# VH-VL binders against Large ribosomal subunit protein eL28 (rpl28), part 15

Target 1, 132 residues: Large ribosomal subunit protein eL28 (rpl28), of Dictyostelium discoideum (Social amoeba) (q9gs21)
Amino acid sequence: MSQDLVWSIIKKNNAFLKSSHGLTLSAEPGNLRNKNSLKYSGLARRTTIDVAAVNGKVVVSSKIVKKAAFPAQSKKTTTFSTVNTRKTARFVKTLATQYAPELRAAALGRLHRVQSALRSAKKAAARKAKKN
Key: E = the ipSAE of ESMFold2; O = the ipSAE of OpenDDE; V2 = 0.75 times the mean of E and O plus 0.25 times the DockQ between their complexes.

## First folded at step 4 (VH-VL)

Design N3_6 (framework fv_nepuvibart)
Fold by ESMFold2-Fast, scan of step 4:
Structure N3_6 (fold): chain C 132 residues (1-132), chain A 119 residues (1-119), chain B 107 residues (1-107)
Amino acid sequence: as target 1 above (132 residues)
Amino acid sequence: QVQLVESGGGLVKPGGSLRLSCAASGFTFSDYWMSWIRQAPGKGLEWVSYISSSGDTIYYADSVKGRFTISRDNAKSSLYLQMNSLRAEDTAVYYCARDLWSGFAFDIWGQGTLVTVSS
Amino acid sequence: DIQMTQSPSSLSASVGDRVTITCQASQSISNYLNWYQQKPGKAPKLLIYDASDLETGVPSRFSGSGSGTDFTFTISGLQPEDIATYYCQQWSSYPLTFGGGTKVEIK
């Protein structure tokens, strides 16, 4: 593979990442003591909340990891249109509240930015279409 | 018209109790997280407590934890703050505030109710 | 707790002036910062959320910028009705914390 080809791939991928607003937030509780101790490690929960813009829609994804004798994992994905902003905000609040309250503020801020970006993109597309 | 109206403030002795109320109108109260924010005379703003739309998630500032209890009644569109074991440093104007869903930006505030804790 | 430091504590300016207020967080808060205006005897009013987004109905002379630890709030063309105390507030982590406020007065 040539250096020019690598650079071209990086530029394309970077441009795609700029238009993709996927943000992953995690609340993985730190074990302040010995990580191999059952008393201190116990049943730890790790939750991530991802809010992204996909095809003009808001996609909220969550991953909940429960650790016991055997690790268990659950991933949930819900899609919302920009016109359902109240319902989407309520869903994100509920999700964060149940699994990772410390991520609530960040997740809601991300949701707002995703929705704002989608509204801006829609306006820009409408203006461009009217000129054609 | 969207509004919040506080009541229940007054003069109370140290160690006493007060219950503050906040009546909401002009919006669907059950859809919003709510907070109590206070301001001591001549001082800045201090967040006191928040409660989720359903009432299931509650947090308190360390200065009031164990003494204050936030609650809500969605059927009555009302928010409450039960204040026990009051101290002189709790003297402040108490505001109820609606949390703009984009993250603890308080877009609607009540006019406030004064709580004075004095011997 | 995240400490929010506002500068200056107070300022006096003339109508038409450009007024700048700074807010510094003790640790990175991304853009999770709001700005409020409080007139004497009144409840605070939200002006800007998420560092730079203007609240509906707020005049365009108000603006905000910044990210991480350093934030700026600007009034371009101070009006008489803008005399008030202004507060920043972070919502990156609990507990929610406010800056100490900046009192803006007309000369």
Scores: ipSAE 0.000, ipTM 0.521, lowest interface PAE 15.8, mean pLDDT 76

Design Q1 (from Q0 with heavy chain D31E; framework fv_ecleralimab)
Fold by ESMFold2-Fast, scan of step 4:
Structure Q1 (fold): chain C 132 residues (1-132), chain A 120 residues (1-120), chain B 107 residues (1-107)
Amino acid sequence: as target 1 above (132 residues)
Amino acid sequence: EVQLVESGGGLVKPGGSLRLSCAASGFTFSEAWMHWVRQAPGKGLEWVGHIKSKTDGGTTDYAAPVKGRFTISRDDSKNTLYLQMNSLKTEDTAVYYCARDDWGFAMDYWGQGTLVTVSS
Amino acid sequence: SYELTQPLSVSVALGQTARITCSGDNIGSKSVHWYQQKPGQAPVLVIYDDSDRPSGIPERFSGSNSGNTATLTISRAQAGDEADYYCQVWDSSSDYVFGGGTKLTVL
């Protein structure tokens, strides 16, 4: 394989690695301030919802973290296009409603910001393609 | 008019393989998430798995009883959904439905179903 | 894994109101969808998002969902309403979950 081809592939790939940091939202029982205390030992559950832009897509992740003698956690990730706005909003709303209704507005706000950023990036790429 | 038509069902022996197809029309297939749902004779509906639209990553998820044995795929150029079933068991005997999931995480349109019988 | 429980059967007199329940832990936090299936036919979506009706579904069909129980209500029951009814939710851990189904008999 030639060096010119490798450089072209890497250059193109790097151009599409524009990403935003995800927003992590958590709902935690009243032991946030004293996680080191034996008073708060036992089973405690915390849920997090992450909404991020990855490779031009919206990535929504959910994680349940259980604080116990043997820690357990599960993580689920679902990817959406910027065009499938109704289904993506539905997913985020449902996920937040099931785990932490108090985080719903923040999660949906983050989703809208992520979607707007991705649409802006796509528009910029389209403008660059036209300038030839 | 949304239409889904399944085919490929039949009699197969335990340990055998079978491939089901679902021909879709009347909507933009490439943008829809698609499901396979089955129903054993005289029993209830059971989710088998789904495949997301290409724009949403085209990934698949499966119910525990079929994971590792069944594979869902799609050919958007032919508006067709597939279910490849391997290592079939008697418990897989069922009518298999394909169903559309446009936006609500619900099955808003269903095909007529195709019967798969796993028997010696 | 998340589970939905429905009664095996419900009977209703012609013209009366039928209520079919779907029970699940904190089901009120989920969106419940209901399907009608007549013998030899594919299921038909009759209620989505707890209480909304698809186009073509008569107003006699309604739904509710709170706490641990969702309910499909069929008012002024007709002979043609005899069918199996299934509830369904999406759960973050179990994906798509169906209830066991309820056979509605119109007497």
Scores: ipSAE 0.116, ipTM 0.691, lowest interface PAE 4.8, mean pLDDT 81

Design Q23 (from Q0 with light chain K30Y; framework fv_ecleralimab; at its last look DockQ between E and O 0.03; V2 from the best seeds 0.00; counts 0 for: pae E 9.1 > 2, placed apart)
Fold by OpenDDE, look of step 5:
Structure Q23 (fold): chain C 132 residues (1-132), chain A 120 residues (1-120), chain B 107 residues (1-107)
Amino acid sequence: as target 1 above (132 residues)
Amino acid sequence: EVQLVESGGGLVKPGGSLRLSCAASGFTFSDAWMHWVRQAPGKGLEWVGHIKSKTDGGTTDYAAPVKGRFTISRDDSKNTLYLQMNSLKTEDTAVYYCARDDWGFAMDYWGQGTLVTVSS
Amino acid sequence: SYELTQPLSVSVALGQTARITCSGDNIGSYSVHWYQQKPGQAPVLVIYDDSDRPSGIPERFSGSNSGNTATLTISRAQAGDEADYYCQVWDSSSDYVFGGGTKLTVL
C-alpha cells in the first residue's frame, strides 16, 4: 500500500490525534514534529526516523519499507547515553541524510528537545534525592 | 575548513535597498540551514532570519522587525546566501553576519560580517 | 516573545572561575547555546546543547542548564577569555532568541 493511500485513510482517524488550540496534532511514534501531516506521519511514511526518550536514554529508530506490495518493515534502533550529545547528533544527522534527508532538521530538533528533557528530568530526580 | 564571507555592505539612505551576499566554502552548502544575524554598533546579537535547506523545504522565516522588508534566498549552485534588504531604516544599521546551522538551532560557524549603514 | 536575561558584566581574576548566567522562563526545557565574541571579531560557538563543546574549544569552558537558569562556566580564566558572551535558544513561537550579552572582564 502506498503511503498516500495509507495517509488518506488515517489522516482523520487514528489513535494518536490530539486537538490543541484548534490544531490537530499527532503523538504517533515517528512523528518528529507532532504534526498531523504526511510529511511527518510515522504511520503513513514508508521511511521514518524517530528520536525518543526511553528509560533515561536517547533512542533513535528508523523504519524502512522497501516494497509497497510487500511491506517488509525493517526497524533499526540505536540507544545513546545523554552524556555525548555530539555523537548522537552526528548519528542522527547521518541517518537522516541517508534515509530521509527531508526529516534531518526535524530529527535534530527532536533530539535537542529530547536531550534537554532528559537532562532536566535527571536534575529534578537528583534534587528529590537530596531532599530525602 | 568552513568559511563564510559576507559582502555587499555599505552606506544607504533611508528607504533604500541593499543586497548582501555570503559566499560559503568548506562544507556541503546545500545541506545547511543558513542564518543572518546582525549587530548594531555597541549592541548585542539579533537574529534576522533563516533559510532552510532545500531538502527541509527551503522555507524562510524572519524576525518581526524585518518581516515584509527583508528577503533571504540561496543559490546552492554558487554556494551563496543572499539577504535582500528593502525599505531600509536607520535602526537597520548593523554589522550583518551570515552563519551556518548544521546541527539544529545553533550557529556553529560565522562570517566576519559586513557593515550596513543607513543614514540620511 | 521569549526573552533571555544576562548580567551586563562579570569580572573574574586571572586563574579563577567565571560564571555567566542566562535566565529565562523554564529555560531548562530548552537547548541553550553560548557564543563568545571578542572585540572586532565574529561570534564563536563555545557551548551547544547546554553542555557540549565544539571541537577546538578548551575544556575550561562548560555549561549547565536547569530550571530558569543556564550557566556558562569558565574555569582557570585566561586573559584571552575577555569577551562578550551570548546565550541563545530556539523557541517555536519566538524563533531564535539571543540574550543581551555579558561582558567578561579578566582582572
Scores: ipSAE 0.022, ipTM 0.707, lowest interface PAE 5.4, mean pLDDT 89
Fold by ESMFold2-Fast, scan of step 4:
Structure Q23 (fold): chain C 132 residues (1-132), chain A 120 residues (1-120), chain B 107 residues (1-107)
Amino acid sequence: as target 1 above (132 residues)
Amino acid sequence: EVQLVESGGGLVKPGGSLRLSCAASGFTFSDAWMHWVRQAPGKGLEWVGHIKSKTDGGTTDYAAPVKGRFTISRDDSKNTLYLQMNSLKTEDTAVYYCARDDWGFAMDYWGQGTLVTVSS
Amino acid sequence: SYELTQPLSVSVALGQTARITCSGDNIGSYSVHWYQQKPGQAPVLVIYDDSDRPSGIPERFSGSNSGNTATLTISRAQAGDEADYYCQVWDSSSDYVFGGGTKLTVL
């Protein structure tokens, strides 16, 4: 469902050490039978996919909620260069298809925008270096 | 014309160490993620571990049976992948293959393999 | 850890269709790759992404993947198809997982 997709604020890193731009995409596993039931208490248990630009690279982070008597979570981070566009897209698509298919289109859209922004920034830096 | 050639296999005693090499040619090695996959005599394929390209972070991941004992590294200037094997056990006896993972989280090209025998 | 199950062996008559299965929980949500290994040789990728063929792989090789079962189909089986076949997926928790392998015998 598109309504199971949560968009948070753009993630920002410390300007002195790193720079990043990204979004957190999340899906909350749960029974939609009772919409008034403890919705906010479940936020920490959501499956999430983050796509961010960090130091000129694409960083994909995932937090996957496992099906158990109590929710178990596993968080992983993977870094990609802007030149491995196909592999990065495959990684994001595969994560979303396996654990949060409702996030797939949005996550791939975010990835495309992050990759485009990083390529544009790199071209701008190269042009400026040539003029100076 | 992608070629992968493993070397360094041989006979080693339990508790010993061995370093395998994989020489790559015919593609941009520095952009590729690389794997080590092993196969015990008469058994199936078993993933050992991988290393990402340096531009993609250069990180490594290992299968549980080898974690803490094996180390994967690469030398992009020599187009060479390495597997450092420490604290070898008899159950590590296998043909070791290096393999390329270009984009699909699949092994599209494989070397011929090098045999590692752990026994007295 | 994620697990893939294959039959130990499958037999097919010359010219007939062989089907080799690879079973895993919700495997239809994974991208399944298939490898052929002939005795004394390195594995060769024959199908990637469930159903796509690498350049040089005959049209007789095809694949499918839905629900809990992925299938490698080899039509018009030839003597040279006799080999071990392995399925493989990438899983976010288990990384790279291989099936146990299936020995195909062509009679």
Scores: ipSAE 0.361, ipTM 0.742, lowest interface PAE 2.8, mean pLDDT 82
Fold by ESMFold2, look of step 5:
Structure Q23 (fold): chain C 132 residues (1-132), chain A 120 residues (1-120), chain B 107 residues (1-107)
Amino acid sequence: as target 1 above (132 residues)
Amino acid sequence: EVQLVESGGGLVKPGGSLRLSCAASGFTFSDAWMHWVRQAPGKGLEWVGHIKSKTDGGTTDYAAPVKGRFTISRDDSKNTLYLQMNSLKTEDTAVYYCARDDWGFAMDYWGQGTLVTVSS
Amino acid sequence: SYELTQPLSVSVALGQTARITCSGDNIGSYSVHWYQQKPGQAPVLVIYDDSDRPSGIPERFSGSNSGNTATLTISRAQAGDEADYYCQVWDSSSDYVFGGGTKLTVL
């Protein structure tokens, strides 16, 4: 999906992006879950990766499944500012490559969409601040 | 150009505490993730922990052997990284390095280290 | 946690090619970084992201990473290359991990 199309969809749902504490953007996790489910349809446990906007920052969350007698998910959440696009992209690429290679393209695509939406929302907020 | 200088090492008894400092210059300290790495005499490098830049949340992570005993902090107004070490054990005896991770999860600049000796 | 294994020592004749290995389960899926440490000195980054050289590192240093093995290659070995070499990865489910180190001796 192109940046222009993504922005058009976001503008139609402008109230979804506003927050009194900053910008919040959520992406429906079903896309990644659906792709992951197709690859592992018979499995009881699944690795997940989610990328979302929270208070104007990029948040990457994961549940990593390891094999053991008492397996437990390893959950980790990492926050990146919008100015650290290179470090954020490296983080998501490495995480997916290591633990869920079938999700890599989807996770990086979601990251691109989240970063684009945050840049657009920051510009809109700056226009409103100048009017005030 | 880039300079990292550790200080505060010394001799301490088991159960004691020390605070290490790392003075940074030659780069924008507030944008960098900073690490502590230690090396016991005659042994290899061991990661101790890191602190993210303030813009990336300012949070810390620690290696299992030091979690709960060591605390990493930073003061961006002083360009200084800190390591508070409590409940020290003889196994904590090492040279402690600070290192910069400005990009890519590699440690591209290191200080010369400060020696911590934990003995009776 | 994730583990990296290096040989304890490697010897190379002056002017020959040294190869230092770093073994780990599916290490080819990681970005591997290499550090050189000379006696009494701090480590210096010599290779990052498997094969890239920081500014000031001669082209004689190269790296590769695939499968279960990453390799640091030092061609035309010089006396000044004698040092300890460490590989390192970041593991997103655990912490930063160093190999045990390899002492390179130039004969």
Scores: ipSAE 0.007, ipTM 0.614, lowest interface PAE 9.1, mean pLDDT 79
ESMFold2 (binder alone), look of step 5: mean pLDDT 93; pTM 0.954

Design Q24 (from Q0 with light chain S31N; framework fv_ecleralimab)
Fold by ESMFold2-Fast, scan of step 4:
Structure Q24 (fold): chain C 132 residues (1-132), chain A 120 residues (1-120), chain B 107 residues (1-107)
Amino acid sequence: as target 1 above (132 residues)
Amino acid sequence: EVQLVESGGGLVKPGGSLRLSCAASGFTFSDAWMHWVRQAPGKGLEWVGHIKSKTDGGTTDYAAPVKGRFTISRDDSKNTLYLQMNSLKTEDTAVYYCARDDWGFAMDYWGQGTLVTVSS
Amino acid sequence: SYELTQPLSVSVALGQTARITCSGDNIGSKNVHWYQQKPGQAPVLVIYDDSDRPSGIPERFSGSNSGNTATLTISRAQAGDEADYYCQVWDSSSDYVFGGGTKLTVL
C-alpha cells in the first residue's frame, strides 16, 4: 500500500503560555499504489505535511522529495489565523489528498488540536491581563 | 448580496502604468482572499494573482507572466482591492476581473470586469 | 507547471446530454471547479468540489472527477446553456490553474 511514516511531536505548553506551543505532525508517504502502480515516468515522490502553532498562528508546511538520481526538495509554508477555520481545514484536506491521503484524518485531527490550543492560550492570556 | 465592481481600465501605451480598483460589498471583506483574473480578447481565463485576507496575513502570490510588474493590495477600511500594473505590454490587453475566494480555493463571486487595452 | 486540457468546442442537441472534459495529471486527487461564461458576462461558478452545485444552479448540472479526467455533465440541454465553460483547480505547486475553456453550442 503505502510506505508512509507518521510522526507526532508534542510541544509542551508552559504555564506561561507561548505562541509556539502545540502539537506537530509529520507524515511521509511513499508510493501509495505500491505494486499496482502504473509507472509513466522514473520520478517518485515523497512528501511531508506539518501543522504547528507558531506565534499565535496556524502554520501548515509541506515538503516534496523527489526520488531522482539527484534528489531535490522544496518546502512551502502557509499561515492561517484561528478565524478562518473552514479555509484552513480545506487547505489541509487538499494538501493531504494530493500527497498523503492515508494521513488526511490524522492531519485534520492535528489541526483541530492546534487550533484548540491557540484559542485556549488566547483566553488564558486575556484572563491574566484582566487580573492586573 | 455579494457585489464586486471593477474600475480603472482604459487605453494605455506599452511601458505605461494603470491602477485597477475593485469595490466589494455584501460580505466581510477583511476575512476573504481576493483574486485578479484576466481574459484576453477571444481567449481563456488566466489567473493573475491573489491576496490573502487580513486575518491570514495579507500576503500576495502572482502568476509568472506578471511577477515583478504587478502588485496586489487591499484597503480593508474601504472594502477595496487594487491591482497596480507597471511596465505594461501589449500581451496584458485583457478584461480584468476581481473575484472572491471565501473558503474553497475557488472563485465564488466575480465582478463584471474592466477592459485594459495596451496599444500604441 | 501544472496544465489542464479541455476540448475547444462541444456540440449538443436541444434536450440531450453534453459532456465537457478537463484532463490533467492525476486530476482525481484535486478538487475541480467549473465556471460558465456567457458572451459579454462575467464567469459564474456552476460546480465546486468536483460535483457540488452552488445555490441557484439547476440540477441538470453535475460533475465527476477520477484518474486523469474530470467531467462537467449538462443534462437536458437548453438554449441558455450555450456558453464557454472553464475548469479550475488549486495545486500545491502551481496555485490556481484554469483549463483553456470549451465553447458549448446547443443545436
Scores: ipSAE 0.209, ipTM 0.704, lowest interface PAE 3.5, mean pLDDT 81

Design Q25 (from Q0 with light chain S31Y; framework fv_ecleralimab)
Fold by ESMFold2-Fast, scan of step 4:
Structure Q25 (fold): chain C 132 residues (1-132), chain A 120 residues (1-120), chain B 107 residues (1-107)
Amino acid sequence: as target 1 above (132 residues)
Amino acid sequence: EVQLVESGGGLVKPGGSLRLSCAASGFTFSDAWMHWVRQAPGKGLEWVGHIKSKTDGGTTDYAAPVKGRFTISRDDSKNTLYLQMNSLKTEDTAVYYCARDDWGFAMDYWGQGTLVTVSS
Amino acid sequence: SYELTQPLSVSVALGQTARITCSGDNIGSKYVHWYQQKPGQAPVLVIYDDSDRPSGIPERFSGSNSGNTATLTISRAQAGDEADYYCQVWDSSSDYVFGGGTKLTVL
């Protein structure tokens, strides 16, 4: 009903989400301000997928964490430009299907937002550079 | 029309080195991910490795049997893909194909291949 | 590492339907591509993304993928279809994986 109720629900959900990377984009219209990665929740998860913006590129990573006295983890990272949207979407979809099918829609949504924010930031930076 | 032409194959002794080239035309080479795939005589296709476009980071990945011995590189100014093969073994004997990967993690166009024979 | 299994050979009578299988754990959750290779020639992509055809590939070539088995179907088989057929997937842990290949003989 109200924005206060929506905010409360979002804050509760975020209490169970961990940041999978330290990068948060705040450029509009693709504002990713204070958005946490959906790759972890308060429930025990052994696999995670992250989509992040790093140095103007889209970085997709996956982690497999094993339950052990001293946990071991395997991490694979793949970098994409903002112009290969179809290939990047295929990669994210395939990763989610293999490691965390329940996160597929959320990961693809995050990818779209990351790509949009990066393209917007790049255009803004290019325009500013030409003005100077 | 997309065309890929491999060259540089030949006879080498075990422990030797060889460099293969793949000349590309008919598409924007700099935007494409490229693969090397090999086929031993009378056997199936085996992925060797790939290289991403420079815009996608230009990184390489290799199949376990060749990792540490083979290096893939590209020269976008010459539309050419390379495979540097070091410490060659008899089991590396195969026809080596270069192939393009546009968007689907598939090889949509292939060269005609170049034969590498490693014999003691 | 991820593995794809194909039958070594399949025979089909001229004008009949050939089916070539490609088996892998949960392969239905992956995108399967199929290649045709004739003796002395480079492979040709005949099916991509489970069931789509590249331009120039006749409609008698079709594909499906569900559960643990993907299938390449060649209807109205012709002498010129005699070739080796390979399935291929991309896997996050194993990268690009090919099946062992199936020799199709048109009788």
Scores: ipSAE 0.293, ipTM 0.719, lowest interface PAE 3.1, mean pLDDT 81

Design Q30 (from Q0 with light chain D91Y; framework fv_ecleralimab)
Fold by ESMFold2-Fast, scan of step 4:
Structure Q30 (fold): chain C 132 residues (1-132), chain A 120 residues (1-120), chain B 107 residues (1-107)
Amino acid sequence: as target 1 above (132 residues)
Amino acid sequence: EVQLVESGGGLVKPGGSLRLSCAASGFTFSDAWMHWVRQAPGKGLEWVGHIKSKTDGGTTDYAAPVKGRFTISRDDSKNTLYLQMNSLKTEDTAVYYCARDDWGFAMDYWGQGTLVTVSS
Amino acid sequence: SYELTQPLSVSVALGQTARITCSGDNIGSKSVHWYQQKPGQAPVLVIYDDSDRPSGIPERFSGSNSGNTATLTISRAQAGDEADYYCQVWYSSSDYVFGGGTKLTVL
């Protein structure tokens, strides 16, 4: 049995791109079996990743949110260029596998769209510069 | 072929400083993340820190034992990685390796290592 | 901080199968890499991404990773396989962690 999974598409503003969007993936172990594991001691944790375009780069963020009544969270970010496509895909794949393996393809698909949008925007900006 | 060649190791007294270099060839250095990994005599491998590719922002991260004392930098025009070691302690005695991290968050190519001995 | 645990030593007879384990919390959700280090030499990557071999590494080297344990398997062990073996993972966003290393002795 799967955990509850949430998909959210978030628009991000960039100096270079205006059409790029973010993606949020979250997994919340609310299943009693998961909560009773020795490693999680009945605590519910929610982990999310975000994949977004910021200033012509891909920004991947992850965060762990503790129990809702007294929430504490730690957010980590890693920035990638459009040049290191394989490394960025590896990073996203590994994070997605930590939530649920079924999300890997969708997360990588979003990454591909973000990277394609960034490359298209660079090409469009170069064409516009040549006309001025 | 990918080659990494470390230099700059030697004997230094506790509290001293030393700078290591790693000359890289055979790949696009500016696109690669680079690591320093050390190994004390007869002990295991210990990650020291890394520097991201220039294209990915060139930021650095360090293992707790060296944070604040060691600085990693790179000169992409010279295809060279550096490790500046300050406030050296006897427990910093080790062979220091530079290693490439192309795409897998793994050290796919390693240099031969350079020995740093911190002793009075 | 994340910790990887390996046995200090493993012995294998010539031609038999050696298995070296690497244990870590939820290690199956991470990509595990394995390095071979012979005396006086730099480490060599022998397995990446749990089970893939770099060019030039013999097919008798294989790997697996699930749950809390990753395993490096060396079938038909040869004298030249005697070395220290290290597992390594990337943890969270920028932390790189090595196991303590396992000395493989070929008898």
Scores: ipSAE 0.206, ipTM 0.693, lowest interface PAE 3.6, mean pLDDT 80

